# Ledger of designs, part 25: VH-VL binders against q86l99r1233to1411

Target 1, 179 residues: q86l99r1233to1411
Amino acid sequence: SNKESLPFRRDVIEKVINHLRENSLDTEGIFRLSGNMESVRGIVKSFAHGEPNLSFEVHNISNALKHYLRSLDPPLIPYEFFLMLLDARKNEDAETIRNIFWKIPSDNRVVLTLLVDLMVKISENSNVNKMNSKNLSIVFGPTILKPRTPTLDRMALMTETQLQCGIIQTFIEDFHYIF
Key: E = the ipSAE of ESMFold2; O = the ipSAE of ESMFold2 at other seeds; V2 = 0.75 times the mean of E and O plus 0.25 times the DockQ between their complexes.

## First folded at step 8 (VH-VL; framework fv_adalimumab_6cr1)

Design q2 (at its last look DockQ between E and O 0.62; V2 from the best seeds 0.00; counts 0 for: pae E 4.0 > 2)
Fold by ESMFold2, look of step 8:
Structure q2 (fold): chain C 179 residues (1-179), chain A 122 residues (1-122), chain B 107 residues (1-107)
Amino acid sequence: as target 1 above (179 residues)
Amino acid sequence: EVQLVESGGGLVQPGRSLRLSCAASGFTFEDYAMHWVRQAPGKGLEWVSAINWNSGYIDYADSVEGRFTISRDNAKNSLYLQMNSLRAEDTAVYYCAKDMGEDYYGSGFDYWGQGTLVTVSS
Amino acid sequence: DIQMTQSPSSLSASVGDRVTITCRASQSISSYLAWYQQKPGKAPKLLIYAASSLQSGVPSRFSGSGSGTDFTLTISSLQPEDVATYYCQQYNDYPWTFGQGTKVEIK
């Protein structure tokens, strides 16, 4: 991959999520509507350098968070948990999903908890913001849960994507049981 | 800075195939959904197909479903449209369009290529 | 499918005039609406996204408004370089659909 990977900065992600919690719950299409490409690029750079610039319209900040999370290497959910989570989702086994979550390194768990809590809050206000748990799972599934070695088979990619989205949807809908 | 360059258009007879390519530069191609949009000579714009950033979601206009296949190669910054069983009504300029967003929900097309002409006639 | 209906199909106005173009959706599309400008022989260019957000590099004389089913593109002071065909496009639901276009000319 030619794409530049970015370092995991827990403190930056926490600040961004807290800002969005305060400013995005009533925003139509949050995480779905795009921001200005140049603004988003600049904000992502500020995240990567440890000094998040949050003086932008909320769609630019939400899009910057998505791009930042996608660029993490290793990803927010480390590679070794990918197959276990997909298998647990395939078997519809929320208890195993919870057990796997608690094995994730503590810094990643804190960030993931904050991120999914934000998604829960957004989905609870979906009559206003138009973003339910399914919508959010499509945005975040492949973003934060990805394989070490991506498949080239198109049918496997489609199945994998459905399972990735299903995991995130389970996180949102069963938040209090899993987290 | 952002550039989308289509290629592969031409004159073909009905029932034949063409493959269109779109080479992208000036942005992180892997981060965005991509689309094909066409415009018949002297007519308006018609959306043809969409593919999300990782190819996990794909959709087509009813008029081309089953005949056209969209794909992308993120390592090569390239978008493709395989066009099979071409018909006269497929005659159009085909545009490669960058979505502002990543997923198939979309956000609008902030950049377009200059288009490649496909003419389907006997 | 969501049908998008533009009005008028064409118009002529003088330099400096305020021009409005309307777009109506056959069902609610919330704010998931874009406006494009297309000059002869050229690719379309994005003007407005999310119904009212001005794209970078687009002159401030362009503005968009509306939500739900009724949307408006306004050119506050028409300039000679604004001669073009304008399209609205919904992205609420696939298939994405465009309005029929509005051709804007100078008198």
Scores: ipSAE 0.326, ipTM 0.746, lowest interface PAE 4.0, mean pLDDT 90
Fold by ESMFold2 at other seeds, look of step 8:
Structure q2 (fold): chain C 179 residues (1-179), chain A 122 residues (1-122), chain B 107 residues (1-107)
Amino acid sequence: as target 1 above (179 residues)
Amino acid sequence: EVQLVESGGGLVQPGRSLRLSCAASGFTFEDYAMHWVRQAPGKGLEWVSAINWNSGYIDYADSVEGRFTISRDNAKNSLYLQMNSLRAEDTAVYYCAKDMGEDYYGSGFDYWGQGTLVTVSS
Amino acid sequence: DIQMTQSPSSLSASVGDRVTITCRASQSISSYLAWYQQKPGKAPKLLIYAASSLQSGVPSRFSGSGSGTDFTLTISSLQPEDVATYYCQQYNDYPWTFGQGTKVEIK
């Protein structure tokens, strides 16, 4: 099962992101197309043990990163920043989003910077890989920015998800201003 | 082994409601987008609705928007379709379909249920 | 909405024949296209995803090609068990749309 709560391992995430930076920029549908889920589960376990196994086809590695990040508790963007970021996005306030980013703990900021830089590089090559900033935001929005208590209201969940995606899209499109 | 089992089909009068269910097993249900696809007797396939892994993205075919509601319960590995204000044109076999992908932008339907028949007739 | 047009609507061929089915999208869908086989009374079965990738367990006589707007499904040597209706389907953007189907039968 990929629903396990997993610890934050900065060194593992950095290694995986760097591998993808070197190997995924020309890959059509990266982060969108499926991998072999048996392999993906095994790779996620290697991340959790601190010894990432990256000797797999690139879609398996990208899917493993998605599942690992989804399984972090606390998430990559800590819970206390969730409402602040959503509110700043509602107001289309990129300056406030930047100010909030710089309040995030330093280890999380380093990883987030590397992850969003990867997304920027992928989106800059979207004519080849077919993954623009909007596509990437849908993948990563709810994955790395989560409420402490999930809502039971389906309309509220849909609104929150759109705002989560909007924040990631802002990170990608305004990378040099925010980061 | 991946299995998708639909239920809740039947004969119903126009203007009435039905609720379809799809029980999933053999995969991590909460990781994948899910779809409803229908096929009128003797006709082709028509996509009806999609829902992503966490219910944050939902979309409908124009023909059912406002009348049908897709939902999922990841704790029960179940997908649902609430069908209100049914019309004769909704008569079809309804398939539950698993997306290969997780997000709203899927990758194709790698597993299908056997379908449940909905007949809307006076 | 992205319209998917299949050709032909039906065909009859002999065992061993090469069969070609085409699918045209009303706008570019890159390689985000799937092909399905549906036998009478059965649910559809995925044959090809990402325009040209063969799904596990599908015989190698099936192949897919194309990108952008023009796509082809080929059966290199038609077999009796290939009698079915074939559908293309784009998954570039919602709403996801299918072609009208191509019925294949044996003479």
Scores: ipSAE 0.373, ipTM 0.758, lowest interface PAE 3.8, mean pLDDT 89
ESMFold2 (binder alone), look of step 8: mean pLDDT 93; pTM 0.944

Design q3 (at its last look DockQ between E and O 0.86; V2 from the best seeds 0.00; counts 0 for: pae E 4.7 > 2)
Fold by ESMFold2 at other seeds, look of step 8:
Parts: structure tokens; sequence; C-alpha cells
Structure q3 (fold): chain C 179 residues (1-179), chain A 122 residues (1-122), chain B 107 residues (1-107)
């Protein structure tokens, strides 16, 4: 990848999530509909510099959050947890998933809790916004849970993607048990 | 300035293969899903294939499934289409298209290349 | 698969006229529809995404509306440079599909 990694800024992510919690629960296709590329680029830069610019239409903000989270290195869920979580998901073992979550560094856990809580709130209003837990898991699975080195095998990539989505879906649907 | 530049088109006989390339610049290539769309001479647009930002999902139109293979190299900012067992019906201008989104859903094609002509004829 | 049907197949109008092109999906696609303009010899250009969102750099005389199965592209005041073929495209579910196109000409 030639893409530059971006710094993890807990305070920025918290501000963005709080903004979306106040402004996106009724928005159709939130996190699915795209924003304007130029606006999204500028917003992502503002996140990386620690000065989030939230004076944009809400789809530009949600897309910027997705791109920012995807650009983190290490990712929001650090690399060492990837195989553990995938194995726990294969075994349908929510208790092990919960135990792994609580081993994640505290700053990452706080951000992840806020992010998944936002997804829970969006999914609870899915009759209006059209984004249920499955829809949100497809968006966020590969975004926040990644291997250090992606496989080149297409079938393995498809299986990994299904498991990544399944873990996020478990986070949303079993939020109060895991978090 | 966003640019998508296709190459690799040409005249081939039925049953042969071609490989198309698309060189991307002016945006973070690995943030977005990429597609191939084709247009037969004098006809409308036909979606051919999609590949997600991480190659985690790939899909094809029924007419090309099993014969065409989409791939990407994010380090080289390049998209590819391997076209095997070519038929006369595959004759078209092939466009590289950038999705506004990155995942399974997509959001429409905000940038297109100029296209490369593939002609399948004896 | 979702079929997209455009109407009309072609039209001729005078400069300054309001032009309306419709697109009908064979099943609900919510708001997951884009409109493209293609001038002769050129690649398509995105005009509208998400049924009604105007792409950056597109003149404000273009607008889109609709949800579900029935969608409309409107040019409020046709200009000479709007001579083109217009396509709708759904991205609700794979395979993605286009309408057959609408040619717009000046009388």
Amino acid sequence: as target 1 above (179 residues)
Amino acid sequence: EVQLVESGGGLVQPGRSLRLSCAASGFTFEDYAMHWVRQAPGKGLEWVSAILWNSGYIDYADSVEGRFTISRDNAKNSLYLQMNSLRAEDTAVYYCAKDMGEDYYGSGFDYWGQGTLVTVSS
Amino acid sequence: DIQMTQSPSSLSASVGDRVTITCRASQSISSYLAWYQQKPGKAPKLLIYAASSLQSGVPSRFSGSGSGTDFTLTISSLQPEDVATYYCQQYNDYPWTFGQGTKVEIK
C-alpha cells in the first residue's frame, strides 16, 4: 500500500462520533451513501491534524470517519487481535470475543465502545435510516479489523471479510453483553 | 486532478485473451471500489465487474462470469481485467470507473477513464 | 436482476426549455440511483448520485428526484452544451444495471 497512515486521535474520533449521534440517526443510508470526494478528503485531513471540521453535510462527515478509521495504522482494533477474533467468530464464541475486547488498549476500547454504541442507535432506528446491524457490519468490518498482511487468495479474502463483518455484527447485536 | 487511463485494448480473434490495465492518479486509490463498464459501438452502458478497496468482494455481470477476472494492485494504483475466451459480443469500449464508495454497496461512478477499444473479430 | 427503463428514448427541445427524463426500476431501489451524461466520443460524466444529490461541478439547472421505482432527471433550462445521451443506473444490488439511454437534442 502507498497510502500514508494516519495518527490515532481519540479526542477527534469522540467529537466526530458525538456529532453523528446528534445528527445522523434519521439519515437514510448513513454510512452507506457516499459524500463528495473533495469534501471528504478535506475533512479527513482536519481529523488527522486534530482540528475536526464538522461544518459539512452529514454524509461527508460519516464518510470521512470511515476513511479516517481505515487509514489508522495500527487499526482501531490492533493487529495482534485479528486472528484471535476471527477464530472466536468461527466458533460462534461470544464469551471469547468479549474477553478479547477487554484486552484491547483502553483508549481504543473507549473509541470502539462509542462507535459501536452509535451503530446500535442507528440500527434501532433502521425503519427510518434503512441501516440495520447487517448493513453496518458490512461497512465497518474490514474498516476496523484488519490483518497485518492481507492474503492474496481470493477465497480466503472472502472468508475473512465474512468473519470481519460477523464480528462487528456480534458487537452491535450483543452490545450490552460484550461492552 | 483525478485521472484513470486504460490500456491494453486491441483487435483479437474469438477465443483469445486480452488483459486490460487502468492506471489511477489524483486520489487515494486503495480507499475506493473500482469497476469496469463497457459500451458496445452505438449501444448503451453495461456494468462488467466490481472489486472492493481490499479485494474482499468481487462480482461480475452474468455475461462475463467465468471468463473475466478483475484484480487490483493498490501499491501500483492499478486495476486490471483479464479477459479470456473472448467472443464477438465482448466488442466494446471498456471504461475504468471509480466508485464514490469503497464497500459492497457502492454509490455511483464519480470518475471515468477515456476507455480502451476491444474488437473481437476474425 | 433489476431492469431500468428510461423514457423517452430520445427527445428534441429548444434552448431554454424544461426537459424531463424518467427512469423506472423493476423493483424498489430506494434512493440508490445515479444519472450520467455522455457526450459524443466522450466517457460518461456523473451528474446526480443518491437519486437527488448534485455532483460537484455540475450546473444547478440539473436536478434529480424520486425514490423507490420512479425517478426523474430534470434540466430546468436546456442549454446547447446539454446535447448528450443521459443514462440512469441503479446500485441497490448486483448486478448493477443501466437504463438504455435518452438522447437529448436541440431543435
Scores: ipSAE 0.394, ipTM 0.780, lowest interface PAE 3.4, mean pLDDT 91
Fold by ESMFold2, look of step 8:
Formats: sequence, structure tokens, C-alpha cells
Structure q3 (fold): chain C 179 residues (1-179), chain A 122 residues (1-122), chain B 107 residues (1-107)
Amino acid sequence: as target 1 above (179 residues)
Amino acid sequence: EVQLVESGGGLVQPGRSLRLSCAASGFTFEDYAMHWVRQAPGKGLEWVSAILWNSGYIDYADSVEGRFTISRDNAKNSLYLQMNSLRAEDTAVYYCAKDMGEDYYGSGFDYWGQGTLVTVSS
Amino acid sequence: DIQMTQSPSSLSASVGDRVTITCRASQSISSYLAWYQQKPGKAPKLLIYAASSLQSGVPSRFSGSGSGTDFTLTISSLQPEDVATYYCQQYNDYPWTFGQGTKVEIK
């Protein structure tokens, strides 16, 4: 990979999610509208350094969170859960998805719960912010659920992406059952 | 600092193929969706194709679907456009454009290459 | 497809004038709109994203406004270096579409 991996910092992610929970629920296009690239890069560095700088307008903060989560290696949902979750999604098996979630390491589970709870709150206000569960799943699916080795087959990759998004959409829509 | 450099344009006859390349530098290429946008001589801008950061979603303008194939190689920081069955209407400057975002819906194009001219004529 | 209609197709103004270019979408695009400047022989340059957010390095005399279907790019005091063609572009839904362009010249 050409991309630099970043360290997982649970306390940083919690602070950022709490900030967004208080400041983004009414924001049109949150997680979809882009921020300024230079600002976003600087904010991501502050996350990786352990000292999150949240003194930016909210789109720069939300984009920085997306970039930070995508840069984690291993990803927020560790690699070993990828195939299990995709198979459970193919079978529309929410109970198996729930069982797999509870096997994820506890620090990752806490962060994932906070992140999906934020997405639930955003989607419940989608008439204002224009971000429903499908919109959010497209943003976060491939970002937090990744194979260790990406397929080179274009059709398989498109199918995997649809399933990745479907899993996140299931997390959002069935939050109270799964989490 | 961000640089996008297109290459591979030229003069070709109708029905032939051409492959465009775009070399990217100065940003983490694999974080962003990428696009091709074209501009016929003396005309406005027309979106051609998009590819998600992980190649997991690809879309085309109706006018090129079935004939053009977008691809990317994140290890080489490169974007490609394979253009088959070229027609006179495909004559344009082709720009490589960086999306500000990664997701399927995309965002605005914050950086553009200088363009490469494709001329399709007998 | 979402049609973007720009007005005017061209204009001439004096240095220091306030210039307004409008863009109308055929259906609501929320705030998913960008404005670009293209000088002759050059690639387009992003000025405004998200309808009203000024891109870094763009002079503050440029501003954008609007939401839904009606959008405006304003140059508060036209400068000689602002001679260019300006395009709006929606990114609400594929296919992404551009307005036809507005050529701005100095009298």
C-alpha cells in the first residue's frame, strides 16, 4: 500500500465523535460535503498525534474522521471479520452479524458503537441533513470494513463493495438489535 | 504541490482505440475518487467517468458507456481511460480530475490536470 | 439528468464592478454545487464548493450563495485577472452536469 497507516487512538476517536454528535446533526451533507484538503490533512495529523484539533468548521472535522478511520491498519473492524460479515450479509442473517460484532475486540467495539450511534442520530434527522442510512453506508462501508488483500476482479470488487455498504446499513437500521 | 499529468492523447481514426493515463502526485491518491472530464474544442465541460477510491464503484456518461473503461492503480498513483470504438464526437481535451471526497456521491473537483488532446478524424 | 442553466452566456464589465452569474438546476440539488474558473488554454480551477464555501487560495472577492435550485456566483469587485469562463457544476446525482459556461470580459 502507498498509504501511510495511522495508530488506533480510542480516546481521540471518542472526542471527535462526541464533538460531531453535538455539532453535526443539523448540518446539510455531513460526511458527504468535502472540506478544505489542507485543513483536513492537518486535523488528521492532530488525531494521529493524540491531540485532536477541533477548532475548525464541522465539514473539516467530519472529513478528517473519515480519512483517519480509512488510514487505520488494521481497520476499525479487523481483517479477520471481513469474510464472515460479508457471508452473513449475503444470507441476510442479522443474528450472525450481531454474534460477529460481539467477538470484535472490546476497544474496537466501543468505538464502532459510538460511530454507528452517531450515524443513527444523523439518519434520524435526514430530512434536515440529507444523509440517510444508505448515504452513510456508502461513506463508511469500504472505509471501516476491508479485506486484507483486495480482489483484482472488477465484478467481485463491486459485489464486495455492495456487501460492505449493506453491513453498515444493517448496523444503522438494526442498531438496537445488534448493539 | 498536487500534480495531475495526463498523457496518451493524439490523432486517431474512427473505430480505433486509445489509452489515456494520468500520473498523480502530492496527495494520498488512494484516498480519493477520480474522474475524467472532457471539453470539445470551443465547447463546455462534460463529465465522462468516475471511479471510487478502491475501484469498488465505477460510472460512465451514457455517451461513452460500453466503449470506455476507467481504471486505477493505487500502487502506481495512476488513473487510466481505455477508449475503444472512438468516434468523431469523442474529439476533446480530456482532463484528469481529483474529487475532494472518497464516497460514491463525490464532491467538487479541487485539482485538475492540464489535459491531453484526443482528435478522432479520418 | 439534472440540467444546469447559466445566465448570462457572456458579459462585459469594468474593473471594480460587481459581477453576478446565476445557475439554475432543473431539480433540487440541495447545496451540492461547485463553481469553476477556466482561463483560455488552462484547466478549470475550483472557486466555490458546497454552494458557498470558498476554496483555499481563492480571493475573497469571490462568493457563492444559494440552495435548492437557484445559485449565484458573485465577484464583488472585478479585476483584470478575473477574465475567464465560469462554470457551475452539480454533484447531487450522476451524471454530474455542468452549466454551459459564462464568459466574463473586461470592457
Scores: ipSAE 0.276, ipTM 0.728, lowest interface PAE 4.7, mean pLDDT 89
ESMFold2 (binder alone), look of step 8: mean pLDDT 92; pTM 0.940

Design q4 (at its last look DockQ between E and O 0.03; V2 from the best seeds 0.00; counts 0 for: pae E 2.8 > 2, placed apart)
Fold by ESMFold2, look of step 8:
Structure q4 (fold): chain C 179 residues (1-179), chain A 122 residues (1-122), chain B 107 residues (1-107)
Amino acid sequence: as target 1 above (179 residues)
Amino acid sequence: EVQLVESGGGLVQPGRSLRLSCAASGFTFEDYAMHWVRQAPGKGLEWVSAISWNSGYIYYADSVEGRFTISRDNAKNSLYLQMNSLRAEDTAVYYCAKDMGEDYYGSGFDYWGQGTLVTVSS
Amino acid sequence: DIQMTQSPSSLSASVGDRVTITCRASQSISSYLAWYQQKPGKAPKLLIYAASSLQSGVPSRFSGSGSGTDFTLTISSLQPEDVATYYCQQYNDYPWTFGQGTKVEIK
């Protein structure tokens, strides 16, 4: 059986992103370093119930956001956009990526804009936090952009991962153009 | 050249078991998902089961789940199907199929074996 | 489960004719669709993957189109060696499912 999915709660995600914007920009390895697994599970549960508990050390909050986003079904970028985004990235077509972004449902677009803006702010402080656009793209690529069913072939999975990361890197680096 | 050779088919009574094998050669077996597909005599194709390159994901058709077990041995380049509690409806040619797996689209079956016949009859 | 419905179930055409086979999915499968050719007594052969991508070694008279729920396989000029049964198959979600097949014959 597959892992249970979690509901999309725009207001919860906005609160968590705003908290991280105010508390994580100077944090070394934010989104890369692990948190306490027990704490992270409890925080994710609070997100799913609509009452986010943010009284934790910042690595626990960032890891909880990653896990929450990974557990969404449908994902933050809905399944129907997956292939077209990967194709647009493979062709290095930022204009098409922008056009696809603006077709994504409004609530998802708002959350994605806030999330990528957070990543932009973290990356502009990378001399302190050690997280550049490439580092962040590795974290968030497979987290928010995924196929409906797991990719079963080794080489196909490697190519998919490369393109997922490339799309997030494009979002960060071309933020002003796309968003 | 890619080759897939099924074996282990035959005549079996209802309620009994059979184990099918598929020997693979001509490609890096451990990089690819593998599938079983069956075809009842005179009928169309039915997907039966899939196993990922590392056995981390396994899927079954509803008609066989709980009765059939897919497995693979990457060291031996071999795919298996353990078929328990066989029914008349399981009578078919069973094909071993390779996932094409070179692209992130990953899922057409670019190579098939010639099949092994399983007949379930009293 | 995603039901795949092919039309027609059989057809007869002359050599040189344009042949069109359709496949409809019971829900959107994006472009996760393959087409196979099967001759009597033989294993199926992949023709088209990703709805429209021609498999290596397949003659260019074969083409695929469509996205979402409606898909088409076209043989631009039917040849004697194209006598076969054709299947569509979705791989959008498990269980993977095939259409019932379309038998193509020469008049």
Scores: ipSAE 0.369, ipTM 0.758, lowest interface PAE 2.8, mean pLDDT 92
Fold by ESMFold2 at other seeds, look of step 8:
Structure q4 (fold): chain C 179 residues (1-179), chain A 122 residues (1-122), chain B 107 residues (1-107)
Amino acid sequence: as target 1 above (179 residues)
Amino acid sequence: EVQLVESGGGLVQPGRSLRLSCAASGFTFEDYAMHWVRQAPGKGLEWVSAISWNSGYIYYADSVEGRFTISRDNAKNSLYLQMNSLRAEDTAVYYCAKDMGEDYYGSGFDYWGQGTLVTVSS
Amino acid sequence: DIQMTQSPSSLSASVGDRVTITCRASQSISSYLAWYQQKPGKAPKLLIYAASSLQSGVPSRFSGSGSGTDFTLTISSLQPEDVATYYCQQYNDYPWTFGQGTKVEIK
């Protein structure tokens, strides 16, 4: 990989999520439409340095959040939870998914709760913004839930991707039970 | 400075195979979805295949499904198209295209390579 | 598959003229539409994304409008360097599809 990993900054992520919650719930295609590549790069750097620059059009900010979250090492959902969450989803076991969530370190849980709550609010307004729980799960599944070592087998990767999306969709749809 | 450079085109007989490569530079390759788009001589543009940033979503046009395989190597900043069982109707300039987005949805092609000509003729 | 129909297939206009190209989708694609310019012997170049957003480095005489099924590319004052074929493309759902193209010439 040629990409630098970035540090987890809870305070930055909270500011960005709160900004999006205030400014994106009516935005068509939020998290789906792209931003300007140079703007997104600059915003991601401002996140990594602890001084988020939010003076940009909202699609640049939402894309910067996606790219920042993908660059975290360890990821927002730490690697040790990957296989157990996928197994719980495969068995359609929401109770086990909830139990696993509450074992995640507390700083990660707070951020994950804020992020999924944002997704819930977006999906509740999907008639306007066109982003339902399935749409958001496609965006965020591989972004925040990923294996330490990616599989080399293409069929296994497809199956993992479907389960990653399913976990995020479960988080959104069963938010009040799990969180 | 974003650059996409295709290679591997040429003249081949029907039923044979060919592998196209695309070398990317000037952007973080592993952040973006990548596509192949083709253009038969004197004709319009036809989307061929897409691959998401992590290869978790892969899609093909119906005309190439089962014969072509898209892949990427993020460590080498490279995109590939393995073309098997080539037919005369596959004759085209093949473009490597960068998506503005990363996943299934995409957002259009903000950068294109120069193209590589594939001619399938007996 | 979502069919994209461009109109006209070709046009000829004078330098300084306002040029309008339309694109119709066979079903709603919201705003998930791009416009490309392809000059002879060259790769396509992105002009407009998200139906109306101007790509970096594209002259402001280019604009896009529309949502749903009906979309328009406008060149407010045609210039000699705008001789090209223009394509619309939907990215609402796979397979991604292009319009057949509109060839723009100068009289």
Scores: ipSAE 0.523, ipTM 0.845, lowest interface PAE 2.7, mean pLDDT 92
ESMFold2 (binder alone), look of step 8: mean pLDDT 93; pTM 0.949

Design q5 (at its last look DockQ between E and O 0.52; V2 from the best seeds 0.00; counts 0 for: pae E 4.6 > 2)
Fold by ESMFold2, look of step 8:
Structure q5 (fold): chain C 179 residues (1-179), chain A 122 residues (1-122), chain B 107 residues (1-107)
Amino acid sequence: as target 1 above (179 residues)
Amino acid sequence: EVQLVESGGGLVQPGRSLRLSCAASGFTFEDYAMHWVRQAPGKGLEWVSAISWNSGYIDYADSVEGRFTISRDNAKNSLYLQMNSLRAEDTAVYYCAKDMGEDYYDSGFDYWGQGTLVTVSS
Amino acid sequence: DIQMTQSPSSLSASVGDRVTITCRASQSISSYLAWYQQKPGKAPKLLIYAASSLQSGVPSRFSGSGSGTDFTLTISSLQPEDVATYYCQQYNDYPWTFGQGTKVEIK
């Protein structure tokens, strides 16, 4: 097992998201289907070095983006926003979610906007790609929004996961209100 | 090299409990969903249970629901199956299997352990 | 539940023969299908994923085809080491289900 944290590289993430926006909207199972393990690992390494290698089949690129985002420390949505976002979701308070989003550092907001816009575009074509807002929220909830200290309680973890997914689903479904 | 090593099988009486373990190495265990799949002697393969990479989604076959509990410890690269109220029909070789996909647990199984035999007999 | 039906349940063929095993799903599973090889006393080994993608290290005489409900595993030229039981498995929807298996042996 070799899990290492990776630095936030806005320029890399933007390039990868733009590539996926141009190449993945009609791809069945995008972000759900796995890629080739060796290819994905090599692509993530290229992201970490600041020179993304996008000369791979699209499932390898999408999985590499997901893996890269999961490896960020701090995560795309910084740790300090985790509990307040979960609480706002628990209370079904989209206005508070929007207010919290605008407090996030500007580089993170730009990347988050591009990522959620990609998810909106994918979900709008879900009759072809089979990935609706709920499907995408399962992928991205725990990937970009996570606690500084993971809980060891199984029921709390399941509840947190559902709330994490709910926040991403809110971002997708209420995109124009929040962003 | 990916390795999955099951342990904890044995001969037990009906109604008793066993805990199976699976030690994983050669891949980033915490990025992948994991499964238990069983095979009764002379029979085909039957999926038993799945757990997502972060334990946020867990599912069971109807035949074991309420009796078996899957869990994982990502710090120890270990998968577990707590088997309570064992029945004769639970007699099988139990395999741990790695999901090919990251995150949630509905892809094919690219690596399997060699299995551990559980025999439930009076 | 999605039922997977394999045909035939067993077959015998000569070395060098083309062998075809079919797998039928009770409803569409798109291309979310895997094929496994299991030799006696061993764990299953992944051969094909996504209906037609060959797993690394698997001989090129193995191929998969199909989508929707009808799928085929083909061994273009049967070799002695291919004696095994073969299983299809869908991973389109919970619960994950396997075909009943096809035992391949040499005449």
Scores: ipSAE 0.188, ipTM 0.682, lowest interface PAE 4.6, mean pLDDT 89
Fold by ESMFold2 at other seeds, look of step 8:
Structure q5 (fold): chain C 179 residues (1-179), chain A 122 residues (1-122), chain B 107 residues (1-107)
Amino acid sequence: as target 1 above (179 residues)
Amino acid sequence: EVQLVESGGGLVQPGRSLRLSCAASGFTFEDYAMHWVRQAPGKGLEWVSAISWNSGYIDYADSVEGRFTISRDNAKNSLYLQMNSLRAEDTAVYYCAKDMGEDYYDSGFDYWGQGTLVTVSS
Amino acid sequence: DIQMTQSPSSLSASVGDRVTITCRASQSISSYLAWYQQKPGKAPKLLIYAASSLQSGVPSRFSGSGSGTDFTLTISSLQPEDVATYYCQQYNDYPWTFGQGTKVEIK
């Protein structure tokens, strides 16, 4: 992407996640269904400026959070952890995944914990909101966990995608062990 | 105004290859998942393939898996379909379709191109 | 694969009539269902997404309802410009699948 990176604002992300925790747990298709993209772009700008505008329908706010997180460089999970996490996932090594998580910088860890906790609460209400851990992993895998240099090799991309989704699904399903 | 313009269709023999292109304009192409959907003459719609906004998630219909490759170039606002080992049953109008969302799991195809005809016949 | 079955395959109705098209999924798809209109020689046009949400610019005489396995597209007062084939499509799980279509004509 040639779009401009956005500043990491822990306090903004915390406010947005808290708002979603209160307002989205019974919303069907949350994080999956689209919002109004004009509204979403405006909301993302408000996040970047440190003054989150949360006076919008909840799908616009959830989509704005996805876009904001996607625009971070480095990503929420810094690049140096990408290969280690994928390797730990290949080996089905949850203890190593936990150890890697605790090496992530503290501000990123706090945000990641809040984000995954939100995903846990959404998935626990999936009979209502229709978003289980697998659905959420598809949304958030490439959003927060990505390589420093993206590959164009199709087989490598498919393998990485499966592992990225698997790691997020592991975060959700083993939340209390890892976090 | 959103526009999707397909190109690269034509008449080809079975077993040959063809590459379709879709030029996008009027929206931020890199924000959205994209799809190929086809329609055999006089028949209904068949989903062919999807690609997420960053190419991180890709999927195919069983009928084309292993033969077709979807790709995108976000710098050129372009979507592609490489079609190898073409068969007579691949004869169809191929539509480029924009997903409403980024991760190809969203709710509908809000904009479509006018399609490009691929005819596979000896 | 999730099979989508539309009923009827065709219908004829008078201008002003209420028209109902049904779509049934072979397993639950929650509300992950879209409806499209296609006129001859043209690309499909999105009418309804998320089973019941009206796409921007679509006339309010179109509405969608249902969840789970049974879905309905309703045209409250059929107009001459509504002559088309209508398709439902599920996006619950890949592969995305369409119904076979319902051709709507004016008698």
Scores: ipSAE 0.320, ipTM 0.738, lowest interface PAE 4.4, mean pLDDT 89
ESMFold2 (binder alone), look of step 8: mean pLDDT 92; pTM 0.935

